# VH-VL binders against q2ft37: the designs that were tried, part 3

Target 1, 241 residues: q2ft37
Amino acid sequence: MGHHLKRVVSPKSWGIPRKTDKFVTKTSPGPHNKNALPIVVWARDQMGIVRNMKEAKHVLREREIIVNGRPVRHPDMGIGIFDIVSIPKSGKHYRILRDKKGRHVTIPIDEDAASSRLVKITNKTIVKGGRIQLNLRDGSNVLTDKQYKSGDSIVLSLKEGQKNEIIDHFPFQPGNMAMIIGGKHSGVVGRIIEHIPVPGSLPNRVILKDESSGESFETIDEYVVMVGRESPAIDRWGIEE
Key: E = the ipSAE of ESMFold2; O = the ipSAE of OpenDDE; V2 = 0.75 times the mean of E and O plus 0.25 times the DockQ between their complexes.

## First folded at step 1 (VH-VL)

Design f03 (framework fv_fezakinumab; at its last look DockQ between E and O 0.11; V2 from the best seeds 0.00; counts 0 for: placed apart)
Fold by ESMFold2-Fast, scan of step 1:
Structure f03 (fold): chain C 241 residues (1-241), chain A 121 residues (1-121), chain B 111 residues (1-111)
Amino acid sequence: as target 1 above (241 residues)
Amino acid sequence: QVQLVQSGAEVKKPGASVKVSCKASGYTFTGYYMHWVRQAPGQGLEWVGWINPNSGGTFYAQKFRGRVTMTRDTSISTAYMELSRLRSDDTAVYYCAREGYDFWSGYSDYWGRGTLVTVSS
Amino acid sequence: QAVLTQPPSVSGAPGQRVTISCTGSSSNIGAGYDVHWYQQLPGTAPKLLIYGNSNRPSGVPDRFSGSKSGTSASLAITGLQAEDEADYYCQSYDSSLSGYVFGGGTQLTVL
């Protein structure tokens, strides 16, 4: 009983709906709350790897699903864009992305790709000792002695003994690859053509070009996540064209 | 009963492509991963890749990336493996095989009878 | 050339015990990945014989057993019968290759 919710939200579509289900879990409060998928919805509806809540709870108890290097404890824990989901016993690893229609999509990736995760820097502060604290989109923090800017993406190691070590960096600037994660153009992957600073309190604008269609899209800083540098690095992160 | 019925033998010239089908019956097609494994004449088994029929997601062995494409059609419970730019050393029996009930352990519990693909000039 | 090493052949008399080894490394069996075994009769598709190191599917006789220790696994056949004459393959997952790997196969001859 304690882990089951009555059916309370019918408009939300996290995956293909099941007609006979009587209970729904919601995502836990946290960083991915706007677009997060509960792990049980992902496993049951999107992947087909568990048939019901009982199987999902069993799999979690056996520590068979790992998110960002940590075993998932609760079926309502949310997963979001750029999260790494692993079933390491069977050698299966996935990155959560968005398609061109703005829906969550699960991309199979190899061991190397699953050993790190991409995360956007949302803010930075100087802490005692002159070190820089990076505040990340997923609500976590990382300390560094190197210079990074808000809006940039960093790649964090998930390897045991190296967890949260910064191993790559994609600056937020024209020429680099980005994914739109919000608004009408969510799921578009393209190269930043122009960043247009707007004076005052209005959001800055970003123009991206979708390499596959040749189409240009305008969005705002908040909706942009860097996924590569000027050399095409999209395949490195499992992004489908 | 679980059955995997594969398409018939094919003879291709070097540089051609071949598409092998595997029609599943007797279980929920979208509930189990499908693997493809090949075996050259007189040689051992070699894993090619897998597809999740529910999501359409695929993963291929490094050796075959760029030449193999796996797809499925859920309306007819059929999986496909297409291998392009064929070489003579691609001559093999190609098997589809369902990943077992404990589908995160990687074993194949039911196998198709195989499709012989012969690549010769 | 195979990632998992099996002897190319093994032989035994009817009623005897035979063992087929499967030797891996730290990136596969040694990393804790399960070992599965397949039997292939001449001219047929492989058949699952053992999964998850030691489990038998329905219909597999209890004469077949699997075990795993360190970087290696073994398939044991007791009470050897003529119908056991076949090729046997071990399978695991290799993390350095990000893929499933098979042994080179062992041809069992019943004398």
Scores: ipSAE 0.694, ipTM 0.891, lowest interface PAE 1.5, mean pLDDT 85
Fold by ESMFold2, look of step 2:
Structure f03 (fold): chain C 241 residues (1-241), chain A 121 residues (1-121), chain B 111 residues (1-111)
Amino acid sequence: as target 1 above (241 residues)
Amino acid sequence: QVQLVQSGAEVKKPGASVKVSCKASGYTFTGYYMHWVRQAPGQGLEWVGWINPNSGGTFYAQKFRGRVTMTRDTSISTAYMELSRLRSDDTAVYYCAREGYDFWSGYSDYWGRGTLVTVSS
Amino acid sequence: QAVLTQPPSVSGAPGQRVTISCTGSSSNIGAGYDVHWYQQLPGTAPKLLIYGNSNRPSGVPDRFSGSKSGTSASLAITGLQAEDEADYYCQSYDSSLSGYVFGGGTQLTVL
């Protein structure tokens, strides 16, 4: 099918050797942007747990891989930063993070850490009946009666019977911890100093302090994901190489 | 034939570290998780953790976190387990064991012969 | 106590049938995780005997069989032979420990 990319043009964020094979799977439209990692690239190339596309299709057909609480059926489905990937039969769970060079990295996690996921609110919509729908960075949605704003992060439960319940909230505000997911400062964890709204269609500016260096820097609000309040909610946010 | 050849017996003092090696042959080293399992003299089996040799990702049993480090060298198809701050109850035979491929269940289909680590003062 | 409970010993005469139980809980076998069985002959490394509850790897005789029901699993050995004298361990995954667990082991004596 016409969904294949040559490997030499694959995004650096996939963390694969670009010149080891001539072809990679193109990402189908999904909940992440064009730099999302196709599940088959993850399983075959990054993890080495399937040999080829035929094996990948077999394991996906058997519902062996769960992403954010749902079985993945198609090898083109994209995964991205903060996604929870599980192989339940072997008790293996992973969080997808990004290193300082912007490459996807896979962090093994325990059962408790795999029972929830972090996601940024990108927009709000008032739906029929007057309820608020939060539109999330990964393309999914959740209904709420509580006070949340665009730019905030929420933590969603992945537990049976509690799926998509909001169990924590990290407001986008000065003093709270954020991770930068794009641009020059990708992978940096910093504390919000100031949010500077910009009129028109230009991106709003955000000034942060890098916690490790103490240096201030600027980025756009699109690249800012809240990851905590006084301290980060996750102990590690990437692997430096 | 699948073979897992482990390093020789070690005698260590309390507080020291030990690094056990496991050289794999007869299969694609990076295509299978490697487990480490220990057995104290006259006692049962205890899981220590696993490594994915392709990604380098590791996961350890809770009682060993902070003391164990699993690594690998893919150029020589060798997995390593290092245990630090040794104490007398770490005396055991340490096995490497390859995780089987089918259904991605956590079973171990091939085992090394084991490496005896003795911790005594 | 081991997370998975096995009888400490069982015995049988040549030609007889024996069964070794492996009792778990809702966080392991009861949660649907597979059970695997290993044979350990004296002085040797463990050897895979049964995986995925009931599957035999190549080279394991069909007189060895496994089953799972509820929170428990069972290894059955028919037509006992002297060579079967060994320790037997069950293994599963436990979600509350986020890790793999073995039974305490069962010493099989062939009379």
Scores: ipSAE 0.746, ipTM 0.899, lowest interface PAE 1.3, mean pLDDT 87
Fold by OpenDDE, look of step 2:
Structure f03 (fold): chain C 241 residues (1-241), chain A 121 residues (1-121), chain B 111 residues (1-111)
Amino acid sequence: as target 1 above (241 residues)
Amino acid sequence: QVQLVQSGAEVKKPGASVKVSCKASGYTFTGYYMHWVRQAPGQGLEWVGWINPNSGGTFYAQKFRGRVTMTRDTSISTAYMELSRLRSDDTAVYYCAREGYDFWSGYSDYWGRGTLVTVSS
Amino acid sequence: QAVLTQPPSVSGAPGQRVTISCTGSSSNIGAGYDVHWYQQLPGTAPKLLIYGNSNRPSGVPDRFSGSKSGTSASLAITGLQAEDEADYYCQSYDSSLSGYVFGGGTQLTVL
C-alpha cells in the first residue's frame, strides 16, 4: 500500500487544508488509529515548523522531535490525543488534544507537565508469568502487577529512567473528572454522573456534567477518558474551539 | 483573523505599578505562547518575557525578574503584564505578541498595536 | 547594548539592493538558533518579515530574503521601494541569557 493519501480524502481530524497539494502523507500503522496525525503533517501543516518533507526528514534524522519520550524516526508516525510532543532545541513541549470538531489541537505545556502522559486503558490481557498487560487506547501496552479496570486512565512517566512507570491512576467511576474526546461534545471536561450499561453490542452511555456551566452531556464509553478524580489532574485543557 | 487588542495608554508615577492587557481573538488562546516586548521612545525592541496561556507558566528576562508579573484569563482570552516599581526608563510602548512555532527559536507572528506607558513625576 | 548587533542605518535608492547585517555570538546565532526579522513602519507595531532564517510569511514580497551563516544573519532587500522605509530588527534566542534577544535595529532610508 502506498505511503500517500489524496489530500482531499485526508481525515478531517487532521485539520489541514485539502485544496493544496494533491497528496499528503499517510499515517503508518501503529499508535492510535487510522486517523492519527502523521508527525510530518503535524510539523509542516499544523505547526509550520518545516516547509517540506525533505526538511522534515532532516529534522527527524537529527532527533529534533520527541514523542512520548522517544525520538521520532519516521515522518509517517502517527500522533494522537494526549501524546506529548517535545522539541528539545526550543525547549518547547506540547500536548495533543482534539477540539469540538474532532481536529487535532496542539497545546503548549510546561516541562513538568511534559514529564508524563495520560492514557486510557482499553482492556487487559494476562500474559505469561501471570502479569497483567494493559492495552492502551493508543495501541501501546504496559505490564503491571496492579489491578486496573478497563476504562480507567493511567499516567505514565516519560522521565528518563522511569519510562512507562505508572505514576497515577484515574478510575472510571461516578464522581471523577473526565474528558470527552469524540463526538459532538469533544473537548468537554466534566464529572461523571452516571454510567449506563447498554445490553448488546451497543456502546454504554455515560453522562457527564460540566460543573462550570451546569450542563449535562451524554456520550459513549469510547469517548470518555478519565482525567482526574475530584479535580482534573492535568493543568489546563486549552480547547476553545 | 488573529487579533491582539491591547489596553489604552497609561500614565504612572515613579514607584507605581501598571497592568497592561492583551485580548486575543481569532485563534485558540491557550495554544500559543504570548510574549511581551517593549520599546522605549526612539529605541529598539526589548524582550520582557513570555507566558504559557494554557498552564500560566511564565519566563521573564533577567532584567525584569522580581518586577514583572504576567498572567492570563483564559475565559476571556486575555493576557496581562504588570510591571511594578516603575521608573522613568520604563517609559515605553509595550507590545503583546503571539509566538509562532519554530524548532530552533520562537518568533512573534502577530503583534498588538502596543500600549504606551509613560512614567513621569 | 543589544545582544545582536545591527548597523544603525542603511540607505538605498529605489530599485537598489540593500543588506542589513545581524551579528551575534556563539551563544545565540552561533549556537544554531534561528534568526527572525521584523519590519517596523513608522508609528506602527513590528511585523514579522522573515522567520526561521529565510522563510517569508504570507504577504511578504519575495524581494525580502534572509540568510544565516556562522554567528551572523543577513536581511536582503532587492528592488527597494519607498514603502520599505522602516526600522528592521533581527531576533534570536540566547542560551547564556536564557531569553529572546533583539538586534539594535536598523533604520532603512529610501533615497
Scores: ipSAE 0.292, ipTM 0.748, lowest interface PAE 1.4, mean pLDDT 91
ESMFold2 (binder alone), look of step 2: mean pLDDT 94; pTM 0.953

Design f04 (framework fv_fezakinumab)
Fold by ESMFold2-Fast, scan of step 1:
Structure f04 (fold): chain C 241 residues (1-241), chain A 119 residues (1-119), chain B 111 residues (1-111)
Amino acid sequence: as target 1 above (241 residues)
Amino acid sequence: QVQLVQSGAEVKKPGASVKVSCKASGYTFTGYYMHWVRQAPGQGLEWVGWINPNSGGTFYAQKFRGRVTMTRDTSISTAYMELSRLRSDDTAVYYCARDLGYEDYFDYWGRGTLVTVSS
Amino acid sequence: QAVLTQPPSVSGAPGQRVTISCTGSSSNIGAGYDVHWYQQLPGTAPKLLIYGNSNRPSGVPDRFSGSKSGTSASLAITGLQAEDEADYYCQSYDSSLSGYVFGGGTQLTVL
């Protein structure tokens, strides 16, 4: 009921085939919930980089896979939407997004785009010492002295010496650019034209317009992530529109 | 700086209509919902409804449906609330207040417009 | 009748602590909707004091704090000062009414 609803996403939304029982991995407690894709499943099924758990453990031990600026230590570490995955040995960088069927897709990006990550604010708390802790959609958090609203997106630097510095901010409001990350219209990028409160237990509705096609899309708050302001800066995120 | 400037006090007879204005400045008018909240003398706060200045869409509290109309003019960043078929118990200060529409609170308020309904 | 229940008045001496309760139900505070607080000085418009249960806007002293538990919320004022004399209102959203709801208001007197 309303803005504070938190939906549970089933493991089937990870975007992997129904039958994957030769090599089953559970996502460990970490920056993502159980709806995240385990890194070894990504490396094996999405990318073909490794063939089995033995190869995956070798790659991780050698610091060959970096997620959001940190070497992956555990094969069950989860990755999710807007995460930055780098393979320094090959000079390759990727952003994780979702397709129209809600599956995780891997988008190649350049090194400059891989130096920051976009993340949605889900909540905020006051911590000991009076600072604000922003709780992020991927389960991580960041401390700040500034006021931000849940539903907004922030851009965090991944550069050495600047890690977790907030370098940009996209408010959740009409006029700003958003991506739909779930439901029928997953993968659509458009401008928010209206936020509609819905009575009862149903989630609030959001209407986005794809200005290039003129088509309008209706979705729910939980499925919306802000990716820009009045003017599109969405191409900086490896998204064409 | 954000400012909401409201029209001046009104005195009306029962059965008349009143239209109160709220001129916004210091922010993007179409980026925020505008609410109307009233307060009868010596009484508490009562929510009347909201307008989305971008779409013109409105939603009113059940008590006021059929008597209240909210509109806006984006060219002058002004919101309006019109209340018809006035009764003496409509005597109140009427406030406009800004809201992002997502966290359900009012961050900036106008100074209020006193509407007195008497014969 | 107000939807959220507040005590009609509270009083304290300078330097003391007072708390103002705000009691809701399963359709508002109990449904997870945040509680916000407004201060209304005599003859003025309400001013946002606390939003999102416990956050202070810039310029609000840290002696004002908010908390929420279950179907209720509380505003605490420490180091009470004469200029704190005002009416205080809690506010939330109610899903059964599909609207914004206020407490009845609490008049604070500093003795």
Scores: ipSAE 0.000, ipTM 0.395, lowest interface PAE 20.0, mean pLDDT 80

Design f05 (framework fv_fezakinumab)
Fold by ESMFold2-Fast, scan of step 1:
Structure f05 (fold): chain C 241 residues (1-241), chain A 121 residues (1-121), chain B 111 residues (1-111)
Amino acid sequence: as target 1 above (241 residues)
Amino acid sequence: QVQLVQSGAEVKKPGASVKVSCKASGYTFTGYYMHWVRQAPGQGLEWVGWINPNSGGTFYAQKFRGRVTMTRDTSISTAYMELSRLRSDDTAVYYCARGDYELFRYGMDVWGRGTLVTVSS
Amino acid sequence: QAVLTQPPSVSGAPGQRVTISCTGSSSNIGAGYDVHWYQQLPGTAPKLLIYGNSNRPSGVPDRFSGSKSGTSASLAITGLQAEDEADYYCQSYDSSLSGYVFGGGTQLTVL
């Protein structure tokens, strides 16, 4: 059927004649690295907000596009999975996801949903003063006094006065809900059934089950992002059960 | 010439499913979203959901989640809406409409003529 | 019940001006989402009349105009003609519902 799959994908054009631009943008070093979508490509090709680089630079100069609570300054800034993009003047908000082919898709969300973002913890480091620095999958960092594990997902507040406050936590463990974001099963959402540690250099294996179809999927730790606990609906992330 | 041509009227019994088609021509089918909107006899317009023909991605109104499925076939520029577990209050004209996901700035600019779905015993 | 409130009917004589209101809330029009207007002639599909609060598609006469203020929007029709007799619907997006919403519709009678 497919009625329990991802919710949305954004087109490149809405009947607005798009200028054939000769410029090429490269994603700046930073969040999401080479897998990121440059903001000018998103704004021009997926959203139709701007038609060319001149228009993009104007919009960014006026601080009209906010990514994860920060105004975008460079048209080549990268956006990626689970990023929150807001257009404050129009009151519009979006979450970036990926489809089964690994392409970026844009989901409209409300202001409440846009007040936080979900991100996976990839590493942690003890920093000067004894605090814990969580290294996040998008390349950003957050400081905390609490214990978290690599592989877990956290929800960070984007609200003014609460920026980067951890407001929710989805542990990487059997029973909790996850999305596959890489490999041949990219886009699958399911419940973690089993985590199989593999000794040596091979990646650890993860088995997910799509409860609606009964189908099981095997992937690796690196491709798994936790999107919920054992019972909460994952609809808040633009993914159907 | 941009147009959307919908399938013909359907009569169904409660509990059945109906699948309505919408064939697009005169524009790049994968360049625009396709909305589905219904209108019960003598009543107003009600949004059902949309599909992005380029990716196959869909988004449904809360009321219809679990009962509606939207699909497309890009080789024949046709979108489909299937509604299952039909009730008498699903009796309506179902429209496909080309439209707007982009910052919600452009309305639904091209509409099919509608498909009447009658649900009765 | 519709999420956006419109008067059920309005009427006017040829040559007159009528205004159709569309009242929303802080989760839709008040949140900054654009308002679009559709005209539906009897027995036909809706036709886009105004998009993005105040823009006219090609082929729509300048007698039709739209505006938006706060939590509401308005469609103005000047120089009424018999062929304007139709149902008119406003449409926006509602963030709390995460969906597109329509007004209940206004039947315009040209006397």
Scores: ipSAE 0.000, ipTM 0.405, lowest interface PAE 19.0, mean pLDDT 81

Design f06 (framework fv_fezakinumab)
Fold by ESMFold2-Fast, scan of step 1:
Order: C-alpha cells, then sequence, then structure tokens
Structure f06 (fold): chain C 241 residues (1-241), chain A 119 residues (1-119), chain B 111 residues (1-111)
C-alpha cells in the first residue's frame, strides 16, 4: 500500500475456494443452539482428555480432535447429535447421540462408521445455475443437482476426496426408521406409521411405533430425524432401544 | 454473494474509544468465526483477536487484552470491535475477516475501516 | 517486529519468476502449522491467494504456488505480470503466543 487515498481497484480475479463446499459446509456452532455441548466440556468432563482450558487449546491447536472430518480450532465449539468426533493419535472415534433423558452421550464407533455422518435437511434454497443448496440441521450446507425434501436425512462422506458427497438418503415417510431428538420421547428409535400435516401455525404431528416395546407414540416433525429405511441401520449408529 | 461491509472512517482523540462494525451477508453468520486484523499506515498486518458469533466467545491477542472488546448482534449479522484508551499508534485500518474453518485461513475480508488517532 | 520474516521487497520483469520467503520458528511453521498467503493490491483489502501451504482458491492462476519446508515457506510466482504488483503476506499460527501471526510483508515491483 502506502497510498494516502485508497483507490478501489477492481480485482482481475477474485478467489473463491475451488471446492466451495469446503468452506460453506462447515458444521456451524450456532445451529446446535445453547444446549450444544462445548468441545472443551466434552473433552474435560466426558472423556478426561484435558484438565482445563489451557490444555484444551493446546490439544486443539495440535489438531488432535477432529469433528465431522475437520480439526477443531476453538474450545467453545459446540458439538451436537450425530456429530462424529475422532482422536487420530489414539485411533478412537465417537458418535454423539442423546439418551432417553435428553443428555448428550458419547458412543464409541469404528473407523468405517466414522467415515460418514448423518444429518437432517431443514431447508433448501435455489442458487445461481439452478443448483440446490440444502440447509442442514447442524447449520452446514451442501450443494446438489438432485431434488431432496426438507425432513429427509442424508449421509455425507467424510473421506478425503469425497467430503460432503451424499452417499445415502433416508426419506421422511411412513415405513422408515427415525430417532427422536427432543420432547418426552427423546432418545427413542421408532418406525414412522403416519405423518399428520396440521394446517396453519401448529406443528405437524408424527406417529411412530417403538418396535422394541410395541408401543406407539406421537411427536412433532421438529423432533424426528430419519436414521434408516425399512431395513434398520440402527446398529451402525450404536443406538440403544 | 458473500460480503463483509464495515462502518466508515473514524477520527478520535487519544484516550477515547472507537467501535467498528462489520455486517456479514451471503452466508450463515453464526457458522464462521470472525477475526479482526489491523494495519498501520505503510505497515504490515497484525492480528487483534476473534469472536465466535454463535456463542459470543472471544479470544484476544495479548497486546490488546484489557483494551479490546468484541461483540456481535446475530439479529443483524453484525460483529463489532471496540478499542478503548486509544493511542496515536492505534492509527490503522481495521479489517474484519471470516475464518475459513478447515485451514484457519482468512478467506473473506471487509474493505477496512480507517481509524485515525490524533491530538 | 513481525513474528514471521519476509524480505521487504522483491522485483522482476514481466515473464520472470520471483520467490518470496517466509521464515518462522519452532513455535509456528516449525511446529507444523499451515502457512497461508495473501495478496494486497494498492488501496485494497488483502485477498486470500494460497491456503494450507499449497492450495489455490478458485480463480487464482496456477502460476502462483506455495511450498513449506521445516521452519520456512515460499510463494513462487512464474510468468510475472504487471497486475501482480502488490504486497504479499504470509500467515500462520504461533503456539507460544496462542495467536495468529503474519509476516512483515513483501512489496513486489513489476518493472
Amino acid sequence: as target 1 above (241 residues)
Amino acid sequence: QVQLVQSGAEVKKPGASVKVSCKASGYTFTGYYMHWVRQAPGQGLEWVGWINPNSGGTFYAQKFRGRVTMTRDTSISTAYMELSRLRSDDTAVYYCARDSWEYDAFDIWGRGTLVTVSS
Amino acid sequence: QAVLTQPPSVSGAPGQRVTISCTGSSSNIGAGYDVHWYQQLPGTAPKLLIYGNSNRPSGVPDRFSGSKSGTSASLAITGLQAEDEADYYCQSYDSSLSGYVFGGGTQLTVL
């Protein structure tokens, strides 16, 4: 620089990251809301990996904790349901789920299971060129040329060279399996029996059957996350009935 | 399109405070950490600190601790940096810049706000 | 007083190759932290030019390249063009400072 008057120079080429999803599909700390589990709390209180914030910052700067395929930089980063946490130095991998009391629980998983993550589609936006941007429950985004519906779950690859590739899809419809992530039935896995749209401002209703108990129960769309089709994918997720 | 729009130039007296704003658009504001970087006239870039727009959590470079405060307003996707007890050597262009997440690179920058501290 | 050391200036004629060094220490580049490079055209904000040691953002031509070895990194510009005249900054992270650090900047003059 050195110019006293700042002249606006039109850039000949403005760099946007080549793989735009590399930067725009990051897991957002925000969308996990105020009930998200901060990574420092997880590492200190649930895992015993660090004793205090100073140790946590050191571990994060050494890129020793990976969330959804990305090194964690900030100790206050929130982790939430279905997030994949890896500790490469120890070869350990975990999925964050919710128990029947609504608390975050850490489920050990193998390396194969840690190579992909499940996430619910909350919205979609049409972007330039007719592509669709899927807005995901964790606040990340994925670009696609295929039509998906809000309420569906997708499985995203976390593998190098395939990051954010959609490798599976669980439609929100009767016959498919869901995990409940809020309300009275939080932590329950059931099969969708019926979706009951409610006109106006009230939430749509969902009736599910807990096949382990044989009991049917009711919840709202917001609390339903699809985790399988007719055939269960439940064991891959480490979910306990 | 992704943009960071900063407030206009400020002229302050030594001992005063200045508050610079940075309004984000074209992306999920709460999904990315926001850095503040300054550049004195004819000098290089100097990192001031970061704010997590989701939590409001902050971390400041040691040089600025006790004088800088970073805040945000998620309802208008705006980050703020306030620097107090200004000195003449605080004269600089102050930039906000978005953290790229995966690489810790500053991928999108505001145009800068010139803060002049003179008696 | 910059934590990372860059030459203050480099120059070249159109079509030539120039290299800009960025020298760190064991607490930053030597500790394995990535190096990123920014281009600052006169009167403008910095623009990300290279990230993660050697990756180019979309729209950055392949005549710009980055490398890292030990405690140092380098930005190479081949086929130098008039529009490359700018200040170039390297950036990394320093564990002893618990903060982000920049080089002092290199002014590139195209003759």
Scores: ipSAE 0.000, ipTM 0.411, lowest interface PAE 18.8, mean pLDDT 81

Design f07 (framework fv_fezakinumab)
Fold by ESMFold2-Fast, scan of step 1:
Structure f07 (fold): chain C 241 residues (1-241), chain A 121 residues (1-121), chain B 111 residues (1-111)
Amino acid sequence: as target 1 above (241 residues)
Amino acid sequence: QVQLVQSGAEVKKPGASVKVSCKASGYTFTDYYMHWVRQAPGQGLEWVGWINPYSGDTFYAQKFRGRVTMTRDTSISTAYMELSRLRSDDTAVYYCAREEYYGSGSYFDYWGRGTLVTVSS
Amino acid sequence: QAVLTQPPSVSGAPGQRVTISCTGSSSNIGAGYDVHWYQQLPGTAPKLLIYGDSNRPSGVPDRFSGSKSGTSASLAITGLQAEDEADYYCQSYDSSLSGWVFGGGTQLTVL
């Protein structure tokens, strides 16, 4: 008993628009700058909900596209992996993931799954007032009084009145589930077997077991995003067993 | 000149299905969302749903979910609305209407003449 | 029931001014969504009269005007003419329903 998610990928490259395209869009400054897909490219080319820039600007003006709980204000706003996109007009919700070629994949999700987002902690700093600022993989930040480690994933509420509250936590440690977001094994979900710290400038290594095939593989810390503990949540994270 | 031409009146028994057509001309059919709106005799306007002719995506008002299906055929610039499990209170004129996005808000700039659907026992 | 509230009828004499109200809530007009107005002559389909609160399509005389404030909108008709006798409907978008909503309609009688 399980529900399979539909994956949709545009035939167009987000970074190289076709010569016949009616508009060319740069990604706005913000979360996912280096790996982001502009919202207008997503809406036109992957989803077909707008035809041109004039229509896209109108849709944004009427708050018809919401990213991570916030209405999109500019058509070149970037979206990226694990972002939640909602279209209230149609009651539809999506999570953005990546395929094995590094292209954005749009996964339909339900309203409950769209009420929170998953994000990896990349660093932490102490800010004015002595609170801890968690620096997140998508370039955003959250303040907390609790202790978290770099490499862990947290789940942030997108609900009104609770935005950016940490509602779940998946530690980066052996036994827990991860999705690979880069390199040869991009898109694979596996269980962490061993973390191998490497002294000096070389990337630390992670050995995971692909639960679907039973085979082990190696990747680097940077490509690992924790998505669960004993098991991933299929509906919640857009991940198949 | 923009024109939306709807199919002729239908008489159905309770429990049957009806499929109404709306043929567009005078503009690029796939460039505009198409809406369906109904009006019971002597009553007001009630929104049923929309279809995006470009993508085929649809969205229906909660009241009609599970009973309405909207489709289109781009080769003949025609939109369809099929309503199933008809009840006597589904008796109404059903309008197709084009949604315009280029103004100061989403509005219905051209309407079909309407199709009267009568559901009688 | 209609989601937006309009008076069921209004009346006026030729040359006079009438106003038709349209009252919504925080999920539609109160959320900042535009209000549009349609005129329905007896036995005909609705026709767009006002869009985006106050804009007129080509061919609509300037004696028709729209306004919006808070959770309500109004259609004003000045210099009333016999040809204005019709039903008038307001429309907006409702975020809680994710769809378009209409007023119950106002029958304008020109005396």
Scores: ipSAE 0.000, ipTM 0.411, lowest interface PAE 20.8, mean pLDDT 80

